# Designs tried in a protein design chat: VHH binders against Ni-sirohydrochlorin a,c-diamide reductive cyclase complex, component CfbD (cfbD). Part 9

Target 1, 370 residues: Ni-sirohydrochlorin a,c-diamide reductive cyclase complex, component CfbD (cfbD), of Methanosarcina acetivorans (q8tjz8)
Amino acid sequence: MTQKEISIIHPRPSSIVAALYTLRDLNVDVAILHGPPGCSFKHARLLEEDGIHVVTTGLDENGFVFGGHDRLVEVINKSIELFNPKILGVVGTCASMIIGEEMHDAVLEANPDIPVIEVEVHAGYHNNTRGVLFALESALDAGIIDRKEFERQEYLLIKATEVEKRFGAASKEYLAPSRGDLKYKVAKRLIELLKEGKKGLVIMNAKKETGYMFADITLAVSEVAAALGKKENLVNMANIDPELGLPRVRQHAQYIMRDFIAHGVEIHEIIGGMDEYPIAGEKVSELIKEKYSDYDFAVITGVPHAIPMENLQHMELISITNGPRQVLPLKEMGHEHVLVEIDLHPKTLGVSEIVESEFGATLREVAKEA

## First folded at step 22 (VHH; from y4 with K65R)

Design n4
Fold by OpenDDE, fold request of step 24:
Structure n4 (fold): chain B 370 residues (1-370), chain A 123 residues (1-123)
Amino acid sequence: as target 1 above (370 residues)
Amino acid sequence: EVQLVESGGGVVQPGGSLRLSCAASGFTFSSYGMEWVRQAPGKGPEWVSSISGSGDTTLYADSVRGRFTISRDNSKNTLYLQMNSLRPEDTALYYCARGTGYYSGKTPRFDYSSQGTLVTVSS
């Protein structure tokens, strides 16, 4: 049954932003926004903290009327001079779209001796996946990725969209943001479960860099279990395959796994790459069916709503997400405890090590009193 | 006292091989994950490889995957790094480091490191 496209009225990330993050994942050194200086400002600044230079052509009212071609050429040349990038990205905006000039003409005129990923995009698309696809297509054309990886990414994008439409932020016309359940209360419950000798799955299904903070929850739960003499009651799963994904995505997985090793936490099951969060649930379901059907509870971090409920129905579920609007959908799915890590994404940009989470910290504190 | 002493560094031609060793003492070696880190002149430290306490899990940076092999002998309290197909860009001071073995808040990834052994790859 083709789910009727619901008109979503709450804000969502734009295709422009999606393109920028894709360029980041491709380890682009400089991304040029061809538009007004305020376009995607928040995300541009965040990305700068993540190691990519984001510059703007600074189109104004004059540019809107007379064009932005010359300015773009100038900014391309200036960017090359300033940053000596290995790969350059040029991303369109609503302004450039309306102006109607071909960005490619400016790139040709500038004639850089490095690969350029050109993304003709605007914020008017109903689905932000267009920004990702356009960036990937351009990267393919430039020889930065091969066809196999392109097809893989395209597939994952489709699956991600399906998850969001079915269980995520795109599942309803409007989802009110919520802070979820009280962290203290949920921490106490988790400790109770452990004290009772219950068996638990700790499942990290994280999207890219968000894994740096969600991984802390895996650490915290392991730490608490160990303190209670119940370490053997837990099985850790994580989507941190170090060999899957675009370059930056692989790096995140590697760094997180590195940290797990360093901190003495074993990941018993690798359930996919950090870009495979929409399909990692398939592996989880298989594993539960084959090995872990007798487990009592699950702590699921990252994208809990991507994990099928078929094999989780008998478990008490503790889910941690970074999306305030995901609380209601998760509750409706049957997740008894739902927590939200507020501002998780900004806190994980630009990091290279696991970052302490609020819930992890809370759990550690509560455990001291237990 | 925890001690980590590395050896095996030297000068090699491109395409050559070296084997680094890190002798550990002062702690239960098998209880800790270990890692190799390198620092090239004028650059920051770069993580190279990690291995779990048991040796069952190994991990590599993309820059060395397929060329380097991390291993350990817990009976000898020694960490190894076999480096094959060496390149000029592999030139660096190589350190072995001990993982902290626990995480509590903002705990560093490692708590002890060696002094480093120099690996030079040049024609």
Scores: ipSAE 0.920, ipTM 0.978, lowest interface PAE 0.4, mean pLDDT 94
Fold by ESMFold2, fold request of step 24:
Structure n4 (fold): chain B 370 residues (1-370), chain A 123 residues (1-123)
Amino acid sequence: as target 1 above (370 residues)
Amino acid sequence: EVQLVESGGGVVQPGGSLRLSCAASGFTFSSYGMEWVRQAPGKGPEWVSSISGSGDTTLYADSVRGRFTISRDNSKNTLYLQMNSLRPEDTALYYCARGTGYYSGKTPRFDYSSQGTLVTVSS
């Protein structure tokens, strides 16, 4: 028996954009967009904030018709001269797919002494998982990742897709955005639970760099609990295994754990790597059944819909997402309180330390008034 | 008064080893996470390694993983960094820092640091 496939009509990012962010996760220093100027311009600017140089061959109509081999060789050589990269990426755009064989020939002619990831991506694909897969296959071919890591990433991508089809943005043909519940009222409720001596789980199940802001909620809850003399009633779980993931993903986990250590907050259970958010919920469910079934509430940040409800049904749930279209699915799953951290992704690009969240700030302010 | 005093810097050849020490006083050492930070000429501070107050959790930047080992002896109030297989790019001023032990939205990661000891890796 197969699940129903549905057509998604609300906005989604392109395969080219997905490929670029995968190259970022691989710590590519320079990404060359092979095609007309202005392709993916908005995301090129965002990636430069994250320390990646994005350049273009800038093909005009003449270069489009006759190909861009010599221009690509020139841009490769100039990029090496200007930026001295350790890893170079070359991403074909819609226009360059007509001339895709020329892309590889240009790389061979330039013959750089560094690894090159060559990504040929079709703009005609309707979902961005193909862009991720193309970039990962190219990294495998270039020897930048081994087959074991490629297979792990492919498995995680499949699981992420399943979660989104079942409980996420792909679960309906259209999901309206929502701001979620009022942060002030939820903060007051959380403080009431702590004052009553209730036992709580603080579960961060974050996707990559989004963890820099969701980790602030772990800090804020711990800080407020300590001020109330209730820190011992909390168990912190987080998917920040510093040894799992592509290089940038491991770096995020390392920096977030470094900051927890520095600020004196213990993470009692490591539930996976920061790319394992689609499957870390099974570990959470197992831990609750084995060790924490007597807990009263949970604060769940990041991707709360990836955590099975089986062992959470008797808890009061306070769930924080960065997806405004996720509010309705979470409510339908049984999450009583759902909060949204709006524009989290742009605010976490290029950072190397925990960033204050809106809910964290609200909780701190409400606690001062209590 | 909180004091952190480092030692063990010097000049070594590529592939060599050094052990840095950081003597702590004026606070309950075992209650605080500690870290090593380095600053190369013309660059900003770079986090190198962290260790929890108990010593149970250690972390490393990818640039040093497998070559450097952080440790602490809470009975001697001393933090260590064993640096093996040193490379020219490891050349920097190295200092130890104490984690603040709390956060209130804008609290810096550390509140006290040592003055630093120069490590130079050159032929």
Scores: ipSAE 0.659, ipTM 0.894, lowest interface PAE 1.6, mean pLDDT 86
Fold by ESMFold2, last read:
Structure n4 (fold): chain B 370 residues (1-370), chain A 123 residues (1-123)
Amino acid sequence: as target 1 above (370 residues)
Amino acid sequence: EVQLVESGGGVVQPGGSLRLSCAASGFTFSSYGMEWVRQAPGKGPEWVSSISGSGDTTLYADSVRGRFTISRDNSKNTLYLQMNSLRPEDTALYYCARGTGYYSGKTPRFDYSSQGTLVTVSS
């Protein structure tokens, strides 16, 4: 496998990696991994492709115990000299319960002129959700986010956990990965629905940067509908509120909406921020009940299992996920057609614009043949 | 022939205001989304703001939100950028751009842009 390649079966990141991705979302320029080298090397390389510099103090366990403070001071000063960062992160890894005290003392001695987020993460003691919370708590303590945003992020993590326990892959002891239904057959069915004059909802409920690819499906469906003279039969919904989320999350929403405007696709309903995928489904359900209950089908991208079924159950559902283990749970919920975008994460790393999806490409090609 | 002609640039003190205009011709202006883009000296292009063809949807980069206002007058085929509370880091060449109106898996987001007008924010 290449450094950029993600297999269909990808283990969840450790708490340390979760903290690093959270620091990326806060637009931290340089993250220092303090402590013995650990099992984070692969993900550190992925993060560098996403534009964050990841450096390490490089201590073995003996060196950490006897000289970690001085080494951290040296790495802080060198990182500032080399990268001139606006925000610095320091992440404690695989260390004793006192690592945070050592980190804080080193940061005080180095006395940098920029904000520093100090994150204590003890791999093996905490789950991935706790790694995110550690980074957010540290950002709050450093004054990088306010308490309102911290509480919002904490709430969203709780709601994401609830969604995955009830309807996600984690609701089962074991789920084999699946590639879902055949894309060309579902594309033909979607084109049939449009030709018949059926009214459809196109609902993007995407996680952060995954939206760059899921947004292509919104573009592709709109393009095909326009070519058939049926564009007005569609209502587009998307969780791309440009004012909600950590800085990088807001930027993704801004770039995706910018691209929709430029490519001539209207988003009729904004259903939340890109971090609000666990709760945006309530807004979708309310909108359908109030305004769209007579619609015939829905194309749901991103996290379709977070959308409540009570106002969708009369519709033909075409659902697109990037989770191969999510196929069976979605079908059990009542989603008629379930598709998988397999290469999503490598294709969305470091991008600043919508990228073509496999289903979008398939739909465009099948439309030429229809 | 599609043309986009900008005006309104100049030198202004920090905290001041400017209004940029972009006159459009050669196409149905109201059918296209429009953008403002800026390029600071020695840097790459930075998206500033977007507006839908109808004008009903506006969007801003974080660096300018709350200070800049994009608008359009479709009866006059003119795009505007009102820039308030200007800062030295807003110094750049500003140009308007027309959205392509389609994607097809590879299409760039704009197909025509203006030459640009210089905005300098300094004492």
Scores: ipSAE 0.766, ipTM 0.933, lowest interface PAE 1.0, mean pLDDT 85

Design n4
Fold by ESMFold2, look of step 23:
Order: C-alpha cells, then sequence, then structure tokens
Structure n4 (fold): chain B 370 residues (1-370), chain A 123 residues (1-123)
C-alpha cells in the first residue's frame, strides 16, 4: 500500500536499548555497555532490578584514544571475577562505533571460559530491529540458541514490525500520547455487562514481562464475575505457552501460569507464547469463529491492535494497552473503550509474580459499590 | 482445620528416585491448585511445580522439567511429586503448598504450607 516508508518523529526505544532487553531475554548474567557511563542509564537501572548486572567501560572521548580496548578487557575480567556469570554480553554504543573490530579483539584477549554475546549497535537507527537482530545473530553464533529458534525469532520480529506499521506506533508520522477512557466508567460498563448475563472473552495478548500486570486484569474480571455468579459466562484466552520463547520469556509464562493456578483462574485457550503477540490473533479469530461466535463482549489486554477485527465486529470491545500512543490507532480500528496502564513497565521489571494493575484495582473497587 | 502433611523424603544416591506425598485435610482438596516448593540450605524458596485443582494442568520449573512429575489423587486428597534422575543440586527441604484460590491485588500465592521433608542427594 505505501510506496514510501513513513518517517516516525515521536520518541521510540533505541537499538542499544533493544539489544539490552534481548540480552536479558537470553538470560545474560552481565551486560557490558562499551562507551560513556551515562549511556542508557535509566534502562540499565531498570534491568538491574530485573536481576541482570549492567556495567560500563565508562569511556570518554579520550578513553578511545588511550585504551578503549584495554578498558574493555579490564571490565570483562572484573565482571567475571565479581559476578561469575554463565553468559556475558558486550554491547557497543554510539561512541564505540568507530572502534568496530576492537570489541571482538578485546573479548579474544580476555579469553573468558563462558559464552560471550557481542552486539555492535548504533543509537542512530530509527528502527530498533537492528539491535534485536544483532543480539540474536551473536547468540546463534555463540551456540546459545539454535537455528530453529533464531528463525522463529526473526519471523516474529518481522510480524511485530508489520503490526506496528499497520496499527501501532509506526502507523503514523506522529502519535500523541493519551490516557485513554476513564477507568471507573469502563469498570461500571463491564460490571453492567456481567450483571446482564452477557458472555465475554478475556483475551490476554501480552508482550513478555508486561503480562505480569495484564494478567491481573484476567484475575480481576474473573473474581468480579464470580462474585456476581457469572463466572461461567467468561472464557479466558492467554498467550502464555511456557514452552515457547527465549529463556526469560518462557520463565515469565511459567510464573504467570503458576499464579493463575494458585489463584484459581482457568485459562481455557492458550493462544501462543509471550513473544507471539504479533501472530496470536490468528488463533483468536479461528477460536471465535469455531467456538465463541455468540459472545457479546471482549476484554483484550496487552497488544490489542494485533488481534484481527474479523469475528470481533459484533462485540463490545474493552481494550487495555500500556502504550499511550496506541489510543488513537485502537479507536480508529473501532475499539469502543481504550484504557492505558501507563506505569506498567517499571512495575513489571524484576518481578516474579502477577502484580496489581490500575484497572484491576479500579474494577475491584467499583464492584464493591455494585 | 487445614492441614498439609508431607512424607517420602530421605537420602538417595545421584541418579536415584524418590516419591513425595502430601496428605491434605480440612478443605475441599479438588477446589485448590497445589504446588511443590523447595529450599536448599542457605537459599531462598524455589518454586518446583504446580498442578490445577482438577489435575488437568501441570507446570514445572526448568531445573526439574523432564525429571519430576507432579500429580494428585482427588479421591484420596493427596498430592504427589515423583522425582527421578536426582542430582546433588536437588538436595533441599521440600514442602507442598495450597494456592489461595483468590487474588485481591495483594494476595500471596499460597495460604497454607507443610512443614517440609528433607531430600538429600549424595554419594
Amino acid sequence: as target 1 above (370 residues)
Amino acid sequence: EVQLVESGGGVVQPGGSLRLSCAASGFTFSSYGMEWVRQAPGKGPEWVSSISGSGDTTLYADSVRGRFTISRDNSKNTLYLQMNSLRPEDTALYYCARGTGYYSGKTPRFDYSSQGTLVTVSS
């Protein structure tokens, strides 16, 4: 459809940040940022809360002249001594791009007894796919993932890019952030649907660790429905297959499934892995057509814009995203109610269990009034 | 009164097998998800395995997948953990825990646990 790729001018994560999160997903124990000490500081802090050690060579411009190579060797050796990692990652930065071959030479000189993932990225790329792809290619070369998993990740990255171009953050030149609809009003509407005996689908299509908070919405809707005597009117779908994904992604699915079991909520349909949010919507559409076409409403959490609208057009849609720039695209697709969990990312890093969402809390509180 | 009583621990050689049992009383056993948790000396608790109330859904930590099997017999109110191909790193205090069956935004994963049975894997 578009002859030219549109130019995106609102803020998006850099390739360096994307590489760091990919290293986390691979269960890298220590990630070394080769460059200035302030590079990616906020995300490095957040990743440390997620249990990964993020360190820096701490170079200024003079450091590259006098010993960027030697400094990297030193930090590699010190990181091994301090943290005894099973897997080490080294990520180049904008300042380090001039020294391309130096990074590998430093790794060879340090000669660690563990696998090292080396990622050379530049913050100047508009598309964060390069950071992810470089990290995955290096992991494949190091034997940390096999070719089948690499090809699966590459495919999912392509599909995720397509979804964002058609319906997401890359669908317009600029998307302003929005807080979405008022949570208490949508909670009242949801409770009314349940009281009227309407049948609902609760569809979690979450991206990785964001599922810890979106799963709370599945819990909240189930508990409120149970309190109203309407639990049997709900079908829960979730993309939490614990056998699919990079190691940390599988761990998130395992912990969320464990928590659903512990809290007494059944997931009736597993629609994919937690990295399969770009394609899980095909399974959702097939399930609705075959088994759930008579349902009245859907609560869709995570990446709702990845769920195709066919077979949903007759339903009242309540959609919850963590992307404030996603509100307009979802409204244009025809989603009646759009809510935003704006504090999701800092609250889900480093957790190993479901955490309360703002909408879940609102729904529980409004239900007390009903 | 809710009670969970485990048994079956002991000393075993590497590569050996043990079967743990957890007898439940004082509640409707089939209505609750159950899990096994272990705690190695000097370490924090580690989730091992979970099973739904009906028994239809089972889940394992990666460290035990393929070697351990969780099961339940709802007619006998008993939870089981079959442990095969045991390794020295499986040495821990093992206990069973009952899922809360409820979540309020702050509810812990389990509300009752057994005292624990020691499993020691050594040559």
Scores: ipSAE 0.715, ipTM 0.916, lowest interface PAE 1.3, mean pLDDT 87
Fold by OpenDDE, last read:
Structure n4 (fold): chain B 370 residues (1-370), chain A 123 residues (1-123)
Amino acid sequence: as target 1 above (370 residues)
Amino acid sequence: EVQLVESGGGVVQPGGSLRLSCAASGFTFSSYGMEWVRQAPGKGPEWVSSISGSGDTTLYADSVRGRFTISRDNSKNTLYLQMNSLRPEDTALYYCARGTGYYSGKTPRFDYSSQGTLVTVSS
């Protein structure tokens, strides 16, 4: 009996958008959306804040009937002229797909003297990983990444999908958004644990640039512990391997680690790269079993639901996520305290240093009163 | 008063080597992470490398990894940057900086930096 795939009715990320973010991770300078001017508008604007130029061919009703070949050629040439990119991305849309546009023909006609990543994609896929894969495949073909990295990324995508289906936003037909628990209450509890002399793991398992804000929580917890004379009670873990991931992903890890060093916080365990959030939990579990089985609590930031519960069951868990729909799944998994950093992602786009979080700020304030 | 003074800059040919030094005074050197930053003509500052207070953790930008080595001698209050296989694109003003050593919300990464030493890589 083929396990009937759950029909998810809440919105999911777009494959077009996924492709754009992948191009960003590859340090593409300009991405051209071959479609209507409003396609992926919000995300396009956000990505511009992160240093990638996003332009559109602006396909309209006339373009739908007569095609957009000439317009695409024009926009390619104009983009090269305006931005002098090292790498150019051309991304399809639902419109270009339906019309049957041959984007490659336009690229050939334009004949740019720089590498071009062509992504034939639309938003009709139920799994946004398709957009990522298509972008990576094209990058591989263009010689921008090697086969080893491609295979690594493909593996991680599969694992990410598994996590989302099992414990994430794809785990149920419908998940209601929630703000989670009150930050000041959880902050008080954390301080109580520290005052009692409890041993804690501070685990950052962050997805890419979101790590800039989640890292603040690591800093805040360390700061509070130090103020209480309990710094030795904490072990910091983070998925910030500076040598893993696509170029932009590696940069995020490097910058975050740089900041930890600068601010005097030691990361005791590196648990993976910032693109390895789906599998970092395996390393965490091993470490707990081997070294940290007697610890009392864990503060987990980023993607807490990717960490297996097998070795966490005896700990009081404080989890911080940026997904409002992740609250219920985490609670059901046994996470006692679940917090949500609202609008975290937009706040971390375009940054190059750690950004203060709401929970970090709250924790610092509560600590002053304690 | 906290002071950071660089030395070791100069002109070298492509493929050559230089060793930069940063002498620190006015604070407990081993208690602070240190970093090297460079600024090329017409460009913004670029982070190059970081090292923890103890020296146990080192970190490099992709642009210099495998070619540059950061180290420190806490007994001499000195930070070093060994630069090998130098390239024209490495031409920049190099300066050392002290990590702030704490974070309390929007705290700058570093609080003191040196004046810089010029490294020129040209044929």
Scores: ipSAE 0.919, ipTM 0.977, lowest interface PAE 0.4, mean pLDDT 94
Fold by OpenDDE, last read:
Structure n4 (fold): chain B 370 residues (1-370), chain A 123 residues (1-123)
Amino acid sequence: as target 1 above (370 residues)
Amino acid sequence: EVQLVESGGGVVQPGGSLRLSCAASGFTFSSYGMEWVRQAPGKGPEWVSSISGSGDTTLYADSVRGRFTISRDNSKNTLYLQMNSLRPEDTALYYCARGTGYYSGKTPRFDYSSQGTLVTVSS
């Protein structure tokens, strides 16, 4: 199916934000936003909670007219002084773009003795993936990543875009947000399935740090199944390959796997890295065909819409996403039960351990009454 | 009473090797995942490596992958950490810890840890 070209009118993260998160994934210590103080403020604050220092040049009207070069040099030097970073990121904005100065000139003048990832971006790109790509390209140039990883990331970026266009937030001009189905009802249904002796796949296909909360659902389902004497009815799958992805992405996978080990939950199938959520469905499909074709239901967390439906058509699906706008697409795809973990992403930034989910908590609570 | 007692720490030159041991008692050792954690001076705790109860699954932090090997002997109730190619940045107090074995809500990752053994890597 050809990718849908549609004009999307609901807000989405910009390329600036995408670049910042990419820098985070590269374990950049300090990211300098070359722009006004308020640019990407919300995300900047979130990222700070995740351990990256986000600094702004604080460009104002004067800077807009007379340039921001000197200010950027100053902020570069100040950032180095304050934080002693191993890697520095400099991210452009709409303001810097309009000003038209080369950020590189400022970097040269500052002459830092550390690698600098320069990302010339603005918020005017149609596809926020540009921010990712530019950051990665710059990282490649700086020798922070190699060509192989760059190409891998580029490929995944393309695949992610495809998924979003087909089944995700980019699949329609407008998607109304929804909380999805009631969690306690779905919890009851899941428990019923287990009580009936149905076999289920618990599939975590999570995007990066979101996995910390989605992993709780894996734990909760396992816990409830065990309590019912049905633990053997479940197969856990997760995209938490600890060796794949940029440094921070790998770390997330490692920490989540670590926690699974610690909490006594076995992941039966690794279906990819935490950056491979767009293609993890390929592995899932293969596994279902090979080993799990007789299973009755699937609990899918993270990016359920990336899992091909052709392999899931015979199963009752319980899907949990963090995107309210993903509810309708999932329903249209044939997912019978769709839940939303509200504010999941902010809740998982800066964490290093699995975080309890609302559905997980609900499931545990409902199970007590069962 | 659950007890974890580590041993094997010491001073070693860069490039050297050490093998840490953690003797476990007071619980069914094989039923629990175990992990090594270290804390360098002035830094917070850093997870190093984990191993499942059966020993079938091992996991390493990037900082130690390829250099450290976690293993266990369930018949001896002992956890091991073979540390090769040691670096100054590996200097830390090393702890072994028991995974909780369950999760409900905000359950800690581990519920028991050893007192720690000091590993110093210096020229």
Scores: ipSAE 0.917, ipTM 0.977, lowest interface PAE 0.4, mean pLDDT 94

Design n4
Fold by ESMFold2, last read:
Structure n4 (fold): chain B 370 residues (1-370), chain A 123 residues (1-123)
Amino acid sequence: as target 1 above (370 residues)
Amino acid sequence: EVQLVESGGGVVQPGGSLRLSCAASGFTFSSYGMEWVRQAPGKGPEWVSSISGSGDTTLYADSVRGRFTISRDNSKNTLYLQMNSLRPEDTALYYCARGTGYYSGKTPRFDYSSQGTLVTVSS
């Protein structure tokens, strides 16, 4: 059966923004925004907190006194001088198709001794996967990733798109935002389950950097269970394989696992890499069927709608997402309790360690009152 | 009184090897995750490697993976870092640190560290 395409009218990230964050995942040191000032500039500041220097050629539409080519060559050379980058990115913004040929010619003339990722994204592209694909194709051409990794990334993008079309932000023409269920009430319920001796799965299926906050929920549940003498009733699963993904993605997994080790929390099952959230649910389903079918509840963080329901239907589900528009789809799938971490993106930017979530903080506070 | 005492630093040629040791006392060593951290002159601390209390789980920064091996001998209360294929950029003060073993939303990942031993990689 052919799946009918629907038109999405609620807000979503642009292809230019997706390309910029893909450059971050590749550990690009300097990103040059080539074109008029102001295009996607507000997101550039977010990248600078991660050690990525974002600079611009600052072209106007009518006043190319020396041509955009010469300005870009100048900015490339200056960026190398100032930052000594190992990987350079050049992103065409808010420009006509002809600016891309200008970009490539300027990179050839500057002839830097480092890899350069060249990304040409037409402003206003609605399909944000195209921005990711442009960046990955350029990284493949530059030899920064091999074809096997490119094909893996392409496959993961396809699977992520399928998940979002079936159960996510692309599953309906319009999805209204929701704050989800009350965190205090769900925290009380979770503590009740632990006190009753129920066995639980704590499943983190996080998308890349979002894991820094979702991992706090794993820590909070583990600490509350330990205080109740119930730590043995929990199994922690997480998609933090430290050897899978683009360089920054691997680094996130490494830092999160390092923090789990330091804080004394065991991860019993590694279910994939931090870019494998669209497919890690198959491993979760297999593990539950084979080893954990007798468990009573699950706390699922990150991208809960990517986990197949087949082996979860008998459990009480507490699911935490950072997508306010994900609440209704999760409820329709059968997730009984759905919580939203609203401030996740500002709090996870530029961090190198687990950061406290709102639900984690709520759970810790409710545990003191119990 | 918790004490961590490291040894094994020194000067080595590029491509060479060193083995660092960290002797622990004043706590139940096997109950705590441990890590190695390094700090190059004029730079901030850089996490190098971690190992769980039992030793079952090991973890490495990308910059050292495949070249360094963390291990522990819980019967001797000693943590080790075997460093192979050393490069000039590995030059740093290396210290061991004990994981806190808990988290409250703002807890640093370690509570005690050693003084550090200098590793210098030069020809």
Scores: ipSAE 0.756, ipTM 0.929, lowest interface PAE 1.1, mean pLDDT 86
Fold by ESMFold2, look of step 22:
Structure n4 (fold): chain B 370 residues (1-370), chain A 123 residues (1-123)
Amino acid sequence: as target 1 above (370 residues)
Amino acid sequence: EVQLVESGGGVVQPGGSLRLSCAASGFTFSSYGMEWVRQAPGKGPEWVSSISGSGDTTLYADSVRGRFTISRDNSKNTLYLQMNSLRPEDTALYYCARGTGYYSGKTPRFDYSSQGTLVTVSS
């Protein structure tokens, strides 16, 4: 018992699944899974909800050996005819060096006049970083991204891993899930801070499409502050630079900023792109030191544990995460109030506009009664 | 009574330019963000560009970035879209829309839109 090696129990996707989500971020219109029809179908369905067409060549073992090339050419041509894609992805789902040569030859024979990303991923990999890198390397080779963007993405993956190991879900062997503090109590406290004339930072540090829901909290806080005549006491920061990131990531930032403009909420500080959540905290920390050190509280949404505590430790912190296992680590870091937005992915996949959060709804309701 | 009236559509050759205008009345124009939206035949609405009430913040869809410029003249209550380097894919009905200026959890992005002006890009 005393010599038992303890394994990490937290779930993670396979490298193949990570490659598929990277193709989504590249705005691939159609992803062809070259291999058996059962590979990754659960995740294929989820990707289709997010606007990517996922199809398969549907081969058994003999098909790979004797007819996979012609079948892939046929599926490429049919996919172009049926979906008129702007970018096509072809993902090899079975381990073999020979399947990669087969894929490339089929793409050359089909000769589509659109970019094609060819990805070969071994199913046995347990680290999703490798799947992301394989897809990005293929996109680089296809000319869809340049080397500067590839190196930036690689750097961001390293930083994201470091954040989660030190402060996040990977920081401990096991982290119990929690629903966090009571939303109505925290909403009342936030309204009290505003009524007292306290100055607050509203910091959205969101991870890609999760921003559609976390942005609602920025809207709700700003609208309640405006109703109290206190909007000038708030500074909104957000990692929604519309020109940074892979195409889908830029699109999320563009749609969220579009909605802030439409709903009349200003973002005073852009702290990075929506893929820069692992490092945007450095910009936040510098901004606070230079311009906002006299602020009293902060509302931090998305990935709050990625923001250094160095310049936040004297503020009352209200932090909103979508990770139930993140509550304890955030409290240990010094975040006084921690809220959880559960069910965030079902509500944000496939959307193209800000959607209401539970905390936003709660804050609006409590404000009516105050 | 809020009114948005657009103009400036027409037929141009690829590579050409057009300037769309949207005249606003019935509200404090400078208090509202505005946007341009387009709808190609047989397709859904596509957001094109947005501008804040003050005009200080502008934003573009990737498909038009670098080619289109949104602007406003708050003294004339007019929104503009300068469209350069036009492509056949830009062919659509273009309309302007007023941002709602608030969000209650179910509030649409805009509450008023113009009827639309047709832009056709063809050789």
Scores: ipSAE 0.766, ipTM 0.931, lowest interface PAE 0.9, mean pLDDT 85

